VH-VL binders against Uncharacterized protein aq_532. Designs and how they scored, part 37

Target 1, 203 residues: Uncharacterized protein aq_532, of Aquifex aeolicus (o66814)
Amino acid sequence: SDYLLRAESLFSQLKDANAKEETPYLYGKVKGYYEAIKLYAVEYKEDRIKTLFTLMSKNTKKAVRGAYTEREPLTELITFEPRVYFEEYCDGIMDECFYEKHYEKEKFIELVDYFSLKRRVEFLRNHEGKYCAPFDFGMAEALFNAVSLELMQEKPDEKVLIALREKLEPILVMAEEKLRYAMKKELPCYRNRLSEHIGYWKP
Short names: E, the ipSAE of ESMFold2; O, the ipSAE of OpenDDE; V2, 0.75 times the mean of E and O plus 0.25 times the DockQ between their complexes.

## First folded at step 25 (VH-VL; framework fv_patecibart)

Design La (from Jd with light chain S28D; at its last fold request DockQ between E and O 0.80; V2 from the best seeds 0.81)
Fold by ESMFold2, fold request of step 27:
Structure La (fold): chain C 203 residues (1-203), chain A 121 residues (1-121), chain B 107 residues (1-107)
Amino acid sequence: as target 1 above (203 residues)
Amino acid sequence: QVTLKESGPTLVKPTQTLTLTCTFSGFSLSTRSMGVAWIRQPPGKALEWLAHIYWDDDKYYYPALTNRLTITKDTSKNQVVLTMTNMDPVDTATYYCAHTEFNDYFPFDYWGQGTLVTVSS
Amino acid sequence: EIVLTQSPDFQSVTPKEKVTITCRASQDIRSYIHWYQQKPDQYPKLLIKYASQSFSGVPSRFSGSGSGTDFTLTINSLEAEDAATYYCQQYYSYPWTFGQGTKVEIK
């Protein structure tokens, strides 16, 4: 509701700073949080929207500042670290007991293939995704953070998780393909590791 | 459980073309990110990467051998084929195929048992 | 093409002692290196990926470290089954290359 209008107003600040061109990773991250907020607005989950808006706003400020200073740092990666527990089961007929290992929220983790998503986002983060696929990587990272935050809820919403996963997958694929191409061709974004004080390559 | 197995001739004469087939199970090249590599090891020597291919038919070759190597896949048969032309005694080696996954750091994480190919008159 | 030089070529080590194997790259390869174990007459097995990430099922006594040009594989408390040749492999630049290997034997 009101957060949607406030989120949309942040794009005026981004446009004024030319952030899409100057800080494409952070611009993508802001866009990813906005897409997540829109999903939650349909479900009327104001607590979730407030958290995502705070993250969106912080990244907007960094994008605007970065556009004027030619600096674009990596920002937050939010990971859900599920607790492990063991469930005891005893066969009353045989008088035998065994312990079965479980992750908390295992059903929801499996629903989105969370460990695979985490590994893929970390791969991009560890291999110059910020430079070789900035917009797509930024957006994927924000949507992944939204998945993590939802899994951290006492009772994750399956419909929201599915919707986030559906938005995340094609963006993650695009970032992965851009990175693989950059590594194969040894593009400047990959071979010429640029500092935050030095401009970076754009295709 | 991922398994790979190399098959093909174990004895090849100089100038002949070697054809090796990697047959695998536990994964499919219809699955995004998956790939199969060929690596060889001459007796008593280090490992040498030769080529690899991904599910989308993207192919990579060792540059000095690119004119001699061809890698192809048959997704429906779970097979990857390596051909190497103009074999020479220096190419005597154990040839391995291995699974790899590009968005999981490009490791050679599962290997076949290898097949020794001897090139001699 | 990137050359990986391992040191030493050969070690004979008393059981339960620490083994250190180094791999030096001819240029900066960031952390884009893997480690493999090859036991006598066997195919290679992945131990460590991305300099320090242990592969599934690898005993905790194996660890990797380093970045840039200098990398280390460590076996904390050598076991009899660890007698093998160890290879580092870079994936920073094509062609992908392996080190010459380090053979570790039980003393």
Scores: ipSAE 0.735, ipTM 0.885, lowest interface PAE 1.4, mean pLDDT 91
Fold by OpenDDE, fold request of step 27:
Structure La (fold): chain C 203 residues (1-203), chain A 121 residues (1-121), chain B 107 residues (1-107)
Amino acid sequence: as target 1 above (203 residues)
Amino acid sequence: QVTLKESGPTLVKPTQTLTLTCTFSGFSLSTRSMGVAWIRQPPGKALEWLAHIYWDDDKYYYPALTNRLTITKDTSKNQVVLTMTNMDPVDTATYYCAHTEFNDYFPFDYWGQGTLVTVSS
Amino acid sequence: EIVLTQSPDFQSVTPKEKVTITCRASQDIRSYIHWYQQKPDQYPKLLIKYASQSFSGVPSRFSGSGSGTDFTLTINSLEAEDAATYYCQQYYSYPWTFGQGTKVEIK
């Protein structure tokens, strides 16, 4: 895919700018989008690739410009908001009915345990994940965004959703563990919102 | 539905060791991010966090009481045990166990009814 | 340890009036604070988590706000059933600590 070649070029720019060290959150996020693009490339989903590539490019530009030094360097978090509907169940007496809550695309939401993912990503976002686990959090956030975007499609791809979830879970766990350790030890990344100190984390 | 219940002696003599058990349902400490905490409240006074334990056996203690407190879990029984050594009348309080979760902002969202422990000779 | 100071310690309020309880932290704790309600002879119940998120089943008249060092719990229109002691609690750093409590009575 032409987008894959272009994505590789973006990574070259990140390397030249030493973005991995200087802007690890954005580097992680760009990496996450790149991984998602690779998954879609296998499935020949050009429309999804284009969207993710746009996000990847924007974050790459910010990384190269040193946007990580900003006070609030967080970039986009994309969430899927499913429509809610209720099914009525009655035992034959109109006054004895109960309602069951359902969501659109419920099958896919359950498939990836979306609400759990959302909660976990938001937790990291709200608790200094960008400082204590910048790379992992960035990557997890990007992959989560890809999941959200896929759920927004008229016909979500089950195979891609599963693949994204499988990539996201271990990264998300790593980010959570780093943050948990940082909170426990009150590391500078947590207390002073400084960059992650490589080697200080010991699970 | 999450439920917790404290059990143990309600009367302890000074210098003795208190052992309390929290039995819970509706969640498991085999599940990542799950935790159980102990909080106490002297009569007519404020709440005081004592300790908590997570699914991976990570433990936290109130610093001033670290040498007196031990928290353990039995995942198979859905139980968490708190031991407190060298009890003193000042330790008289209602002791609560509560559910907490790492990925949910660490709230004490579910509590036991509490058990009043009186330390007296 | 982080000290949480609530204000006031006690309030006697007429039903339907607005109640405001403040909690001040001895240092910046971001938004890492929860609010609890405890009625006499009952266990504490979670009201607000993460400074402003209402817990499930909590009436809409309860709300939380603030960040950094100053936090507020608001009861928009006090009802008789709201007579209780309210506590703030931080999880920014260990040990986790509670405020001294604010007792709200119905006048």
Scores: ipSAE 0.891, ipTM 0.957, lowest interface PAE 0.6, mean pLDDT 94
ESMFold2, look of step 25: ipSAE 0.699; ipTM 0.869
ESMFold2 (binder alone), look of step 25: mean pLDDT 94; pTM 0.954
OpenDDE, look of step 25: ipSAE 0.852; ipTM 0.933
ESMFold2, fold request of step 27: ipSAE 0.725, 0.691; ipTM 0.877, 0.866
ESMFold2 (binder alone), fold request of step 27: mean pLDDT 94, 94, 94; pTM 0.951, 0.955, 0.955
OpenDDE, fold request of step 27: ipSAE 0.887, 0.876; ipTM 0.955, 0.948

Design Lb (from Jd with light chain S31N; at its last look DockQ between E and O 0.65; V2 from the best seeds 0.74)
Fold by ESMFold2, look of step 25:
Structure Lb (fold): chain C 203 residues (1-203), chain A 121 residues (1-121), chain B 107 residues (1-107)
Amino acid sequence: as target 1 above (203 residues)
Amino acid sequence: QVTLKESGPTLVKPTQTLTLTCTFSGFSLSTRSMGVAWIRQPPGKALEWLAHIYWDDDKYYYPALTNRLTITKDTSKNQVVLTMTNMDPVDTATYYCAHTEFNDYFPFDYWGQGTLVTVSS
Amino acid sequence: EIVLTQSPDFQSVTPKEKVTITCRASQSIRNYIHWYQQKPDQYPKLLIKYASQSFSGVPSRFSGSGSGTDFTLTINSLEAEDAATYYCQQYYSYPWTFGQGTKVEIK
């Protein structure tokens, strides 16, 4: 599709800026959106591709600008917030009532284990994943955003959700393992020992 | 439902080795990210983290106690064992085991009831 | 080793009133702090993780705030069952450490 060709052209801009080395988190995020676009291209879902391309393009611009200014901000995290409702069940004999919690799109949430994915991505985001596992975290974040956007659709596509989940899991695991190691060893990526970043600098 | 329970001797003489077993249910150390920690509390004092172990056998110890502590797991039995050598009266405390999960912010979210270990005479 | 200093050590409070407990770290720990409640002769229970995230089943009257070195646990309307000792705990650096505790009693 036209969006696929346009997406591929963004990598030329990234290469010219040396973004893979200078802004590895944003580079990973752009790559993650690209992988999601490729999954949707098989299904010919142009409106979903357009949304992902817009996000990919915005992150490419930030990666290029960041490479020249040595600045790499965290960018969007997109979360699906399902509506909650309760269903009452009474036994009739004991005059007792019990309540069962339900979510909108519950089967799709369960299909990808969405709440677990959300917690794991948020954990990385909150604990220096950008610095200790930038490429893997950026890529995982983009693929997670694609999962969230699909769950927001009126009729989520199960085949796409499964494919996104399968792509996301090994990348998320790698980021988590890199972060745990960095925290245990107190690597500079985690501690950021410059005086302005963690209070007092100690050489 | 996650539950943990500590077992072992309640009275230990100075210089002896303490062995405590944490038996748990509702989770498994075959599951990625899961871990079990040991925390103690001397009577009337604050909590003190001692050690923890993750599903992949990655181990952490309180630095001043590393030569006295050994933590091991048996995944098939849902057990974690803490061994502490050369016990002293200052080690008198309630010993807890607790569940923790690496990629869920490392909290001690579920605890055993604790076991009081007295080191005396 | 990171030292967490809680204030006050002890607080006697009339029911329905607000309780404020502070925890000050000896260096920045970002938001890497948890809060626990321990009632007499009981094991500790998690209240708040990551400075401000309520644990499942914790009453809404409990809240946490702060970042860097200064953190606060707030009980906005004290109830009788809240009489307990409260501990902050950092997980920013090994060894993980707890504050000395703050005992809250019903006046």
Scores: ipSAE 0.713, ipTM 0.876, lowest interface PAE 1.7, mean pLDDT 90
Fold by OpenDDE, look of step 25:
Structure Lb (fold): chain C 203 residues (1-203), chain A 121 residues (1-121), chain B 107 residues (1-107)
Amino acid sequence: as target 1 above (203 residues)
Amino acid sequence: QVTLKESGPTLVKPTQTLTLTCTFSGFSLSTRSMGVAWIRQPPGKALEWLAHIYWDDDKYYYPALTNRLTITKDTSKNQVVLTMTNMDPVDTATYYCAHTEFNDYFPFDYWGQGTLVTVSS
Amino acid sequence: EIVLTQSPDFQSVTPKEKVTITCRASQSIRNYIHWYQQKPDQYPKLLIKYASQSFSGVPSRFSGSGSGTDFTLTINSLEAEDAATYYCQQYYSYPWTFGQGTKVEIK
């Protein structure tokens, strides 16, 4: 895909701007999108690649700009909001009926355990993941966004969803471990959200 | 459906060791982010956090009681055990175990009924 | 440790009136606070998590707000069944701590 070549060019820009060090959160996010693009490229999903590339490009620009302006804002979190419908059930014995809630695309939601992922990502987002685990957090958000985008498709691809989950899970684990450690040890990244660039997680 | 239940002696003599067991269902401490905490409440007084154990066996204690408290888990039995040494009448309280999850903002969302432990000669 | 101070310690309120309970932290805890309701001879029940998120099954009349050091639990229209002691609790740092509690009685 031509987008792969373009994606490589974006990474070159990040490298030139020293974004990995200066804006690790955005660097992570761009890296996450790049990983998703590579996955979709193997599956020949050009439409998804275009969308993800757009996000990658936007975050790359922000990373480059942030590297020079010392600003690294949180960027987009894309969530899938499934439609809800209800089914009526009657036991036929006691003649009691009840309604059960169901989600659109429940199969795919369950396949990736989407709500669990969403909860975990939001937890990191709300608990200073940007500072205590910037790279992992950024990358996790990007991959989660890809999962959300895939779920938004009329026909989500199971293989892609599974692959994205497999990429996302270990990154989430790393981010969570870093955050937990930061909380436990009361690290500066956890205590001082104003410590941008100097208050990030340090291995 | 998450449930927890405290068990152990309801009467302890001063200087003796209290051992309480929390038996739970509906979740597992083999599951990442799961945790169980112990909280106590003296009669007519406020709640007091005592100890917490996570799925990875990471443990936390109330500092003033660290030398007296030990929290352990048996994942296979879905049990968490709290031991408290050198009990004193001031330790008389209802003891609760509660469920919490690291990646869900750490709330005590499910509690046991509590067990009243009286320390008396 | 972080000290949580609730205000007031006690309230006697007429049904249908608005109840406001405040919790002040000795230092900033961001939004890392929960609210619990405890009725006599019962275990505490979670009402609000992360300062403002209602727990499942909690009536809409309960709400939480605040950030940093000052937090508020509000009962928009007090019901008879809301007679209880309410506690705030922080998880910003160890040790986790509770407020001293606010007892709400019905007039």
Scores: ipSAE 0.813, ipTM 0.918, lowest interface PAE 0.7, mean pLDDT 93
ESMFold2 (binder alone), look of step 25: mean pLDDT 93; pTM 0.949

Design Lc (from Jd with heavy chain Y60W; at its last look DockQ between E and O 0.59; V2 from the best seeds 0.00; counts 0 for: pae E 2.2 > 2)
Fold by OpenDDE, look of step 25:
Structure Lc (fold): chain C 203 residues (1-203), chain A 121 residues (1-121), chain B 107 residues (1-107)
Amino acid sequence: as target 1 above (203 residues)
Amino acid sequence: QVTLKESGPTLVKPTQTLTLTCTFSGFSLSTRSMGVAWIRQPPGKALEWLAHIYWDDDKWYYPALTNRLTITKDTSKNQVVLTMTNMDPVDTATYYCAHTEFNDYFPFDYWGQGTLVTVSS
Amino acid sequence: EIVLTQSPDFQSVTPKEKVTITCRASQSIRSYIHWYQQKPDQYPKLLIKYASQSFSGVPSRFSGSGSGTDFTLTINSLEAEDAATYYCQQYYSYPWTFGQGTKVEIK
């Protein structure tokens, strides 16, 4: 894929800017998108690649800029919002009826345990994962964004969803472990999250 | 379904040591992210956090009471024990144990019924 | 330690009226705050977590808002069963601390 080659070029830009050290959160996020693109390339999903490449490119620019300005903003989190419908159920014994909530694409939501992933990623986002686990957190967000994007498709690809989850889960665990330890022990990256960084990660 | 229950003496003499046990079900302290805290409440007064123990046996205490408090866990029994030395009438309170979870924003989402401990001669 | 100051200490309210309880932190705690309801002779119950997230089973009339140092618990339309003492609690840093409580009574 042409996009895959271009993605490799973006990584070169990150290396040249020393983004891994200067903007580890954005570096992680770009890395996550790159991994997702590689996965989609194997599956010949060009439409998804285009979207992910756009996100990768945007974050690369921010990473490069941040490396020079010492600013690293928290970037977007893409969430899938399934359509909701209700079904009426009546028991044949007590003749009581109730409504049960259902989600569109429930099969795929359950396949990746999407709401659990969302909760975990949002927890990291809300508890300064950017400071205490920047690389893993960034990469996790990117992969989660890819999961969300796949779920937004009219026909989500099960194989891709499973593969994305398999990539995401270990990274989430690492990010959570780092944040958990930092928060529990009140390490400097956690304790100083409001004093020195002014909403941005600083090395 | 998470449940917690406090047990121990309800009457303690001054200078004696209080030992309270929290027995819980519905979760395990062998599970990552799990924690149990002790909170007390003097009659007619506000809640006061005392101690917290995590799944990895990490412990935190209220600073003013650190020298008097000891929190331990027995994962196999689903129990957390709090000891408080040199009890004083001012320590008279209802003592609660509560469940906490890191991955759910650390709320005290489940509580025991509490046990009233009176310190008197 | 971080001090949480609630306001007011006491409030007598007519049913169906809106109740507002404020909690001010001595320093910024982001959204690392929870709200609890305690009825007489009962254990405290979680109402709101992380400043604005309703706990399971909590009526929709309860809501939380705020960030940084100023937080608010709102009861949109007070019910008789809402007579209780409400507490805010922070977990931004150890030691974890509670507010002094706000007692809400029904007129």
Scores: ipSAE 0.313, ipTM 0.752, lowest interface PAE 1.7, mean pLDDT 91
Fold by ESMFold2, look of step 25:
Structure Lc (fold): chain C 203 residues (1-203), chain A 121 residues (1-121), chain B 107 residues (1-107)
Amino acid sequence: as target 1 above (203 residues)
Amino acid sequence: QVTLKESGPTLVKPTQTLTLTCTFSGFSLSTRSMGVAWIRQPPGKALEWLAHIYWDDDKWYYPALTNRLTITKDTSKNQVVLTMTNMDPVDTATYYCAHTEFNDYFPFDYWGQGTLVTVSS
Amino acid sequence: EIVLTQSPDFQSVTPKEKVTITCRASQSIRSYIHWYQQKPDQYPKLLIKYASQSFSGVPSRFSGSGSGTDFTLTINSLEAEDAATYYCQQYYSYPWTFGQGTKVEIK
C-alpha cells in the first residue's frame, strides 16, 4: 500500500542520520512499527496502518533529531485499559453470593496474555531497558503499542493479535535477558552511565 | 494460590552443614522469569537475603557467603534446596523461602512460614 | 553494599492517625525499593514494590513515595491490625539489603 512504501522510505532518513548507532532505542521503535505495518498490509487494513505510520514517522523524526542533538528520550507507551464489570452468582441453597470479575474483550486479552505483556514492557521501561537493551526494548515497545491499539478496536483481529504476539515474545525475552545480565554484572548501561547514548553491553 | 514451606533440621552443631528444602505450589520453575529466594532473620534482628535461583538455573548469592552457600532446584518436584556449610552460632536465624519474578520488579512477594535453625553445641 | 537506615526505630501511634516511616539509602537507589510488613511471630508480607506500587490485597491506606536516597511509607489512618515491624529493601545494587526495621505499636 501507499503507507507501506512511505514507511520504507523513512529508513533512508534513519540511515543518513546513523540512527542505528546514535539513537538505537528510537531506531528499534521505528523498526517495530514497520514490522507491525507489514503484518497489517497483508490483510489490506489501511485504517489501522495509518495510525501506526503516524507513530513510526513521529519516532523517525525524533531519532534523526536525537542523532543530531545527542538526545534520545523515551517516547509513547500505549496501554489498553479495559472496562471491568462484576457478575454476581448466588447459591440459593446456601444463601451465599460471590462476584466474578470480568473485562471487556476478555478473550482477546487472554489470547495475547495482555496483562503479562504490559507488566513486562513497563518493567523494562522502569529499569534501564532503554540503555541496557535499547534496540530490543524499542522494538518490543512498538509491537506492544500495536497490540494495545488492536485491542482498542471495536472488533480485534485474532490473526493479527497472534502474529504480533509471536513477533513480540522473542524480542521481549532478549531485552529481559540483557537487562538481567546487566544488573548482575552492574554494567555501565545500568550503573554509572556517561550519556543517554550508551548502548547495551553484549556479554 | 502461591504457597511455600521450608523443611529441614531445627538444631545443628557448629561446623555442620545445613540443608533446607523449600517445597512450593501455585507456580512452576518451568515458567520463564520465576524464581525462589532464601532470606534469613536472626532473632529480633533485620532480614538478610542469602540467595536466589531462577527458572533457567541462574543463581545469585550474597557475595560474602558464596563459598558457604549452594542453591539448587528440582523443577519436577517444585523444590528448591539451600545448603550452607560450616554453620556457626551467628547463623542462628529463622530461614524463609520466598517467590520472586524477575520481570515483575522481583520483590519477595510470597513467603513461607519460616523455620528456626539454632546453631549450638 | 548499600545500607538502608530507617527512622524511627519505634513509634507508638493512636488509632486513625497517620504513620510515616522513613528509609534513607547510603547512595542513590533511584526508585528501586520495596516495603514489607511483619507482624509478631509471622512471616513478612510485601506491601509496596518499586517505591509506590501497592501489592495485591494491600489496603489503600498504605502508600509509598520517594526517589534517590529518601523514601517514605505512609499509613494514612492507622488500624489496630497495622501494629507490626516495617522493613524497606533495596534492589538497585547486588547484594540486596534491608533496613533495620521500624516497629509500630498501637498507643
Scores: ipSAE 0.602, ipTM 0.839, lowest interface PAE 2.2, mean pLDDT 90
ESMFold2 (binder alone), look of step 25: mean pLDDT 93; pTM 0.951

Design Ld (from Jd with light chain S93T; at its last look DockQ between E and O 0.59; V2 from the best seeds 0.69)
Fold by OpenDDE, look of step 25:
Structure Ld (fold): chain C 203 residues (1-203), chain A 121 residues (1-121), chain B 107 residues (1-107)
Amino acid sequence: as target 1 above (203 residues)
Amino acid sequence: QVTLKESGPTLVKPTQTLTLTCTFSGFSLSTRSMGVAWIRQPPGKALEWLAHIYWDDDKYYYPALTNRLTITKDTSKNQVVLTMTNMDPVDTATYYCAHTEFNDYFPFDYWGQGTLVTVSS
Amino acid sequence: EIVLTQSPDFQSVTPKEKVTITCRASQSIRSYIHWYQQKPDQYPKLLIKYASQSFSGVPSRFSGSGSGTDFTLTINSLEAEDAATYYCQQYYTYPWTFGQGTKVEIK
């Protein structure tokens, strides 16, 4: 895919800017998008690749800029909002009816345990993950965004969802572990004086 | 369902050591992110955090009482023990143990009923 | 330690009225604050976590807001059963601390 070549070019830019060290959160996020793109490339999902590449490119620009300006913004989190419908059940004996709540695309939601992933990612986002586990957190967010994007499709790809989950979970665990330790021990990254700067991380 | 229950003496003499046990169910301190805290409340007064123990045996104490407090866990028994030395009438309070989960924003989401400990000669 | 100061200390309110309780932190605690309800002779119960997230089973009339140093617990329409003392609590840094409490009584 042409997008893979272009993605490699983006990574070159990051390397030149020393983004891995200067803007590890965004570097992680770009890396996550790149990993997702590679998965989609294997599956020939060009529409998803285009979307993810756009996000990758945007974050790359921010990373490069941030590396030089010492500013690393917190970037997008994409969440899937499933539609809800109700099914009526009547016993026909007691003349009682009840309604059961269902989600659209419930099969796929359950497949990746989406709500659990969402809660975990949001927890990291809300507790200075970008400071204490920038790379892992960034990468986790990117992969989660890919999961969300896939779920937003009319026909989500089960294989891709599984692959994304398998990549996301270990990274998520690492990010959580680092954050847990940092919070418990009140490490400098957690108690960083710059944490008051909303939306930005400074190394 | 998570449940916690405090047990121990309800009457302690001044200078004696208080030992309270929190027995819980519905969760395990072998599970990552789990924690148990002790909180006390003097009659008619506000809540006061005392100590916290995590799944990895990491412990934290209220600074003014650090030299008096010891928190331990027995994961196999689903118990957490709090010891407080050199008790004083000012330590008279209802003592609670509570469940905390690290990955769920650290709330005290489940509490024991509490046990009133009176320190009197 | 981080000091949480609640306001007011006491409120006497008519049913169906709106109740507002504020909690001010001595320093920024982001959103690392919880709200609890304690009725007489009962253990405290979690109402709101992380400033604005309702705990399971909590009536919708309860809500939380704020960030940084100023936080608010709101009871949109007070019910008789809401007579209790309410506490804010921070977990941003050790030692974890509670507010002094706000007692809400029904007129």
Scores: ipSAE 0.728, ipTM 0.884, lowest interface PAE 0.8, mean pLDDT 93
Fold by ESMFold2, look of step 25:
Structure Ld (fold): chain C 203 residues (1-203), chain A 121 residues (1-121), chain B 107 residues (1-107)
Amino acid sequence: as target 1 above (203 residues)
Amino acid sequence: QVTLKESGPTLVKPTQTLTLTCTFSGFSLSTRSMGVAWIRQPPGKALEWLAHIYWDDDKYYYPALTNRLTITKDTSKNQVVLTMTNMDPVDTATYYCAHTEFNDYFPFDYWGQGTLVTVSS
Amino acid sequence: EIVLTQSPDFQSVTPKEKVTITCRASQSIRSYIHWYQQKPDQYPKLLIKYASQSFSGVPSRFSGSGSGTDFTLTINSLEAEDAATYYCQQYYTYPWTFGQGTKVEIK
């Protein structure tokens, strides 16, 4: 598809700007969107590819400009907010009524453990993940956004959700472990970020 | 569903070593992100964090007590053990174990009932 | 070591009135603070995490706010079962520390 070829061409712009080193969070986010696009291209889902390409392109532009201007903002976090409903049932044996909480698309939410993914991404976002694990956090955010966007579809694709979840988990784990280590050791990415320019975490 | 319970001696003489066991259910230390902490509270005084351990055996100690404290886990038995050497009357306190989860903001979200340990003689 | 100073140490409050408890950190802890409730002769219970997030099962009358060095726990209509000692706790740097506590009684 034309969008897949165009997505691949964006990496030339990133290379020219040295974005991997200068804006590693945004570089990771662009890479995460690219990985999601490749999953959709295998299954000929052009409408999903267009949306992801737009996000990838926007973040590429910000990465290139950020490398020039020494600015790297947090960008979009896309969350799926399912509607909640309650089902009543009564136990005639004990003469007692109960209410069960349910979510729209509950099957798909459970398939990827969506609420856990959301909490973990938000934890990283709230605790210096951009500075202490920029590449992994950026990539995790993009893959999480792809999960959210798929859950928003009228008919979510189970195979794509599983594949996205499998790519996302090891990246989240790496980001979380880098952050925990940075907090324990009080690394500059976490503490003492009073200077205009900080160092990203490096092994 | 998450429950924790402290066990061990309630009376200890000065200089002895205290060993406390936290037995828990409703979670496992085979699960990534899970941990168990020890907190104490001297009678009528504030809470004091002592140590905690995560599923991957990563350990944290209150700095001034690091030479006196050892925290270990037995994942298969759902137990965490705290030892504290050279007990002194100032160590008299209620000792609690608590559940914590690092990628959920590190709270002490579920606590045991506590066990009062008195150091005297 | 970060010192948390709570204010007031004690307050006696008429039922249904608003209770405000403050916690001041000796340096910025961003928003890395939790609040606990401890009723007489009981173990502590988590109320609020990350300055303002209510823990599961906590009544809506409890709320938290603040950032940097100044934090507030609010009980917007005190109930009889809210008589307890309240603690703030920071997790910004080790050792993790608690405030000295604020005891709340019903008049």
Scores: ipSAE 0.724, ipTM 0.879, lowest interface PAE 1.5, mean pLDDT 90
ESMFold2 (binder alone), look of step 25: mean pLDDT 94; pTM 0.954

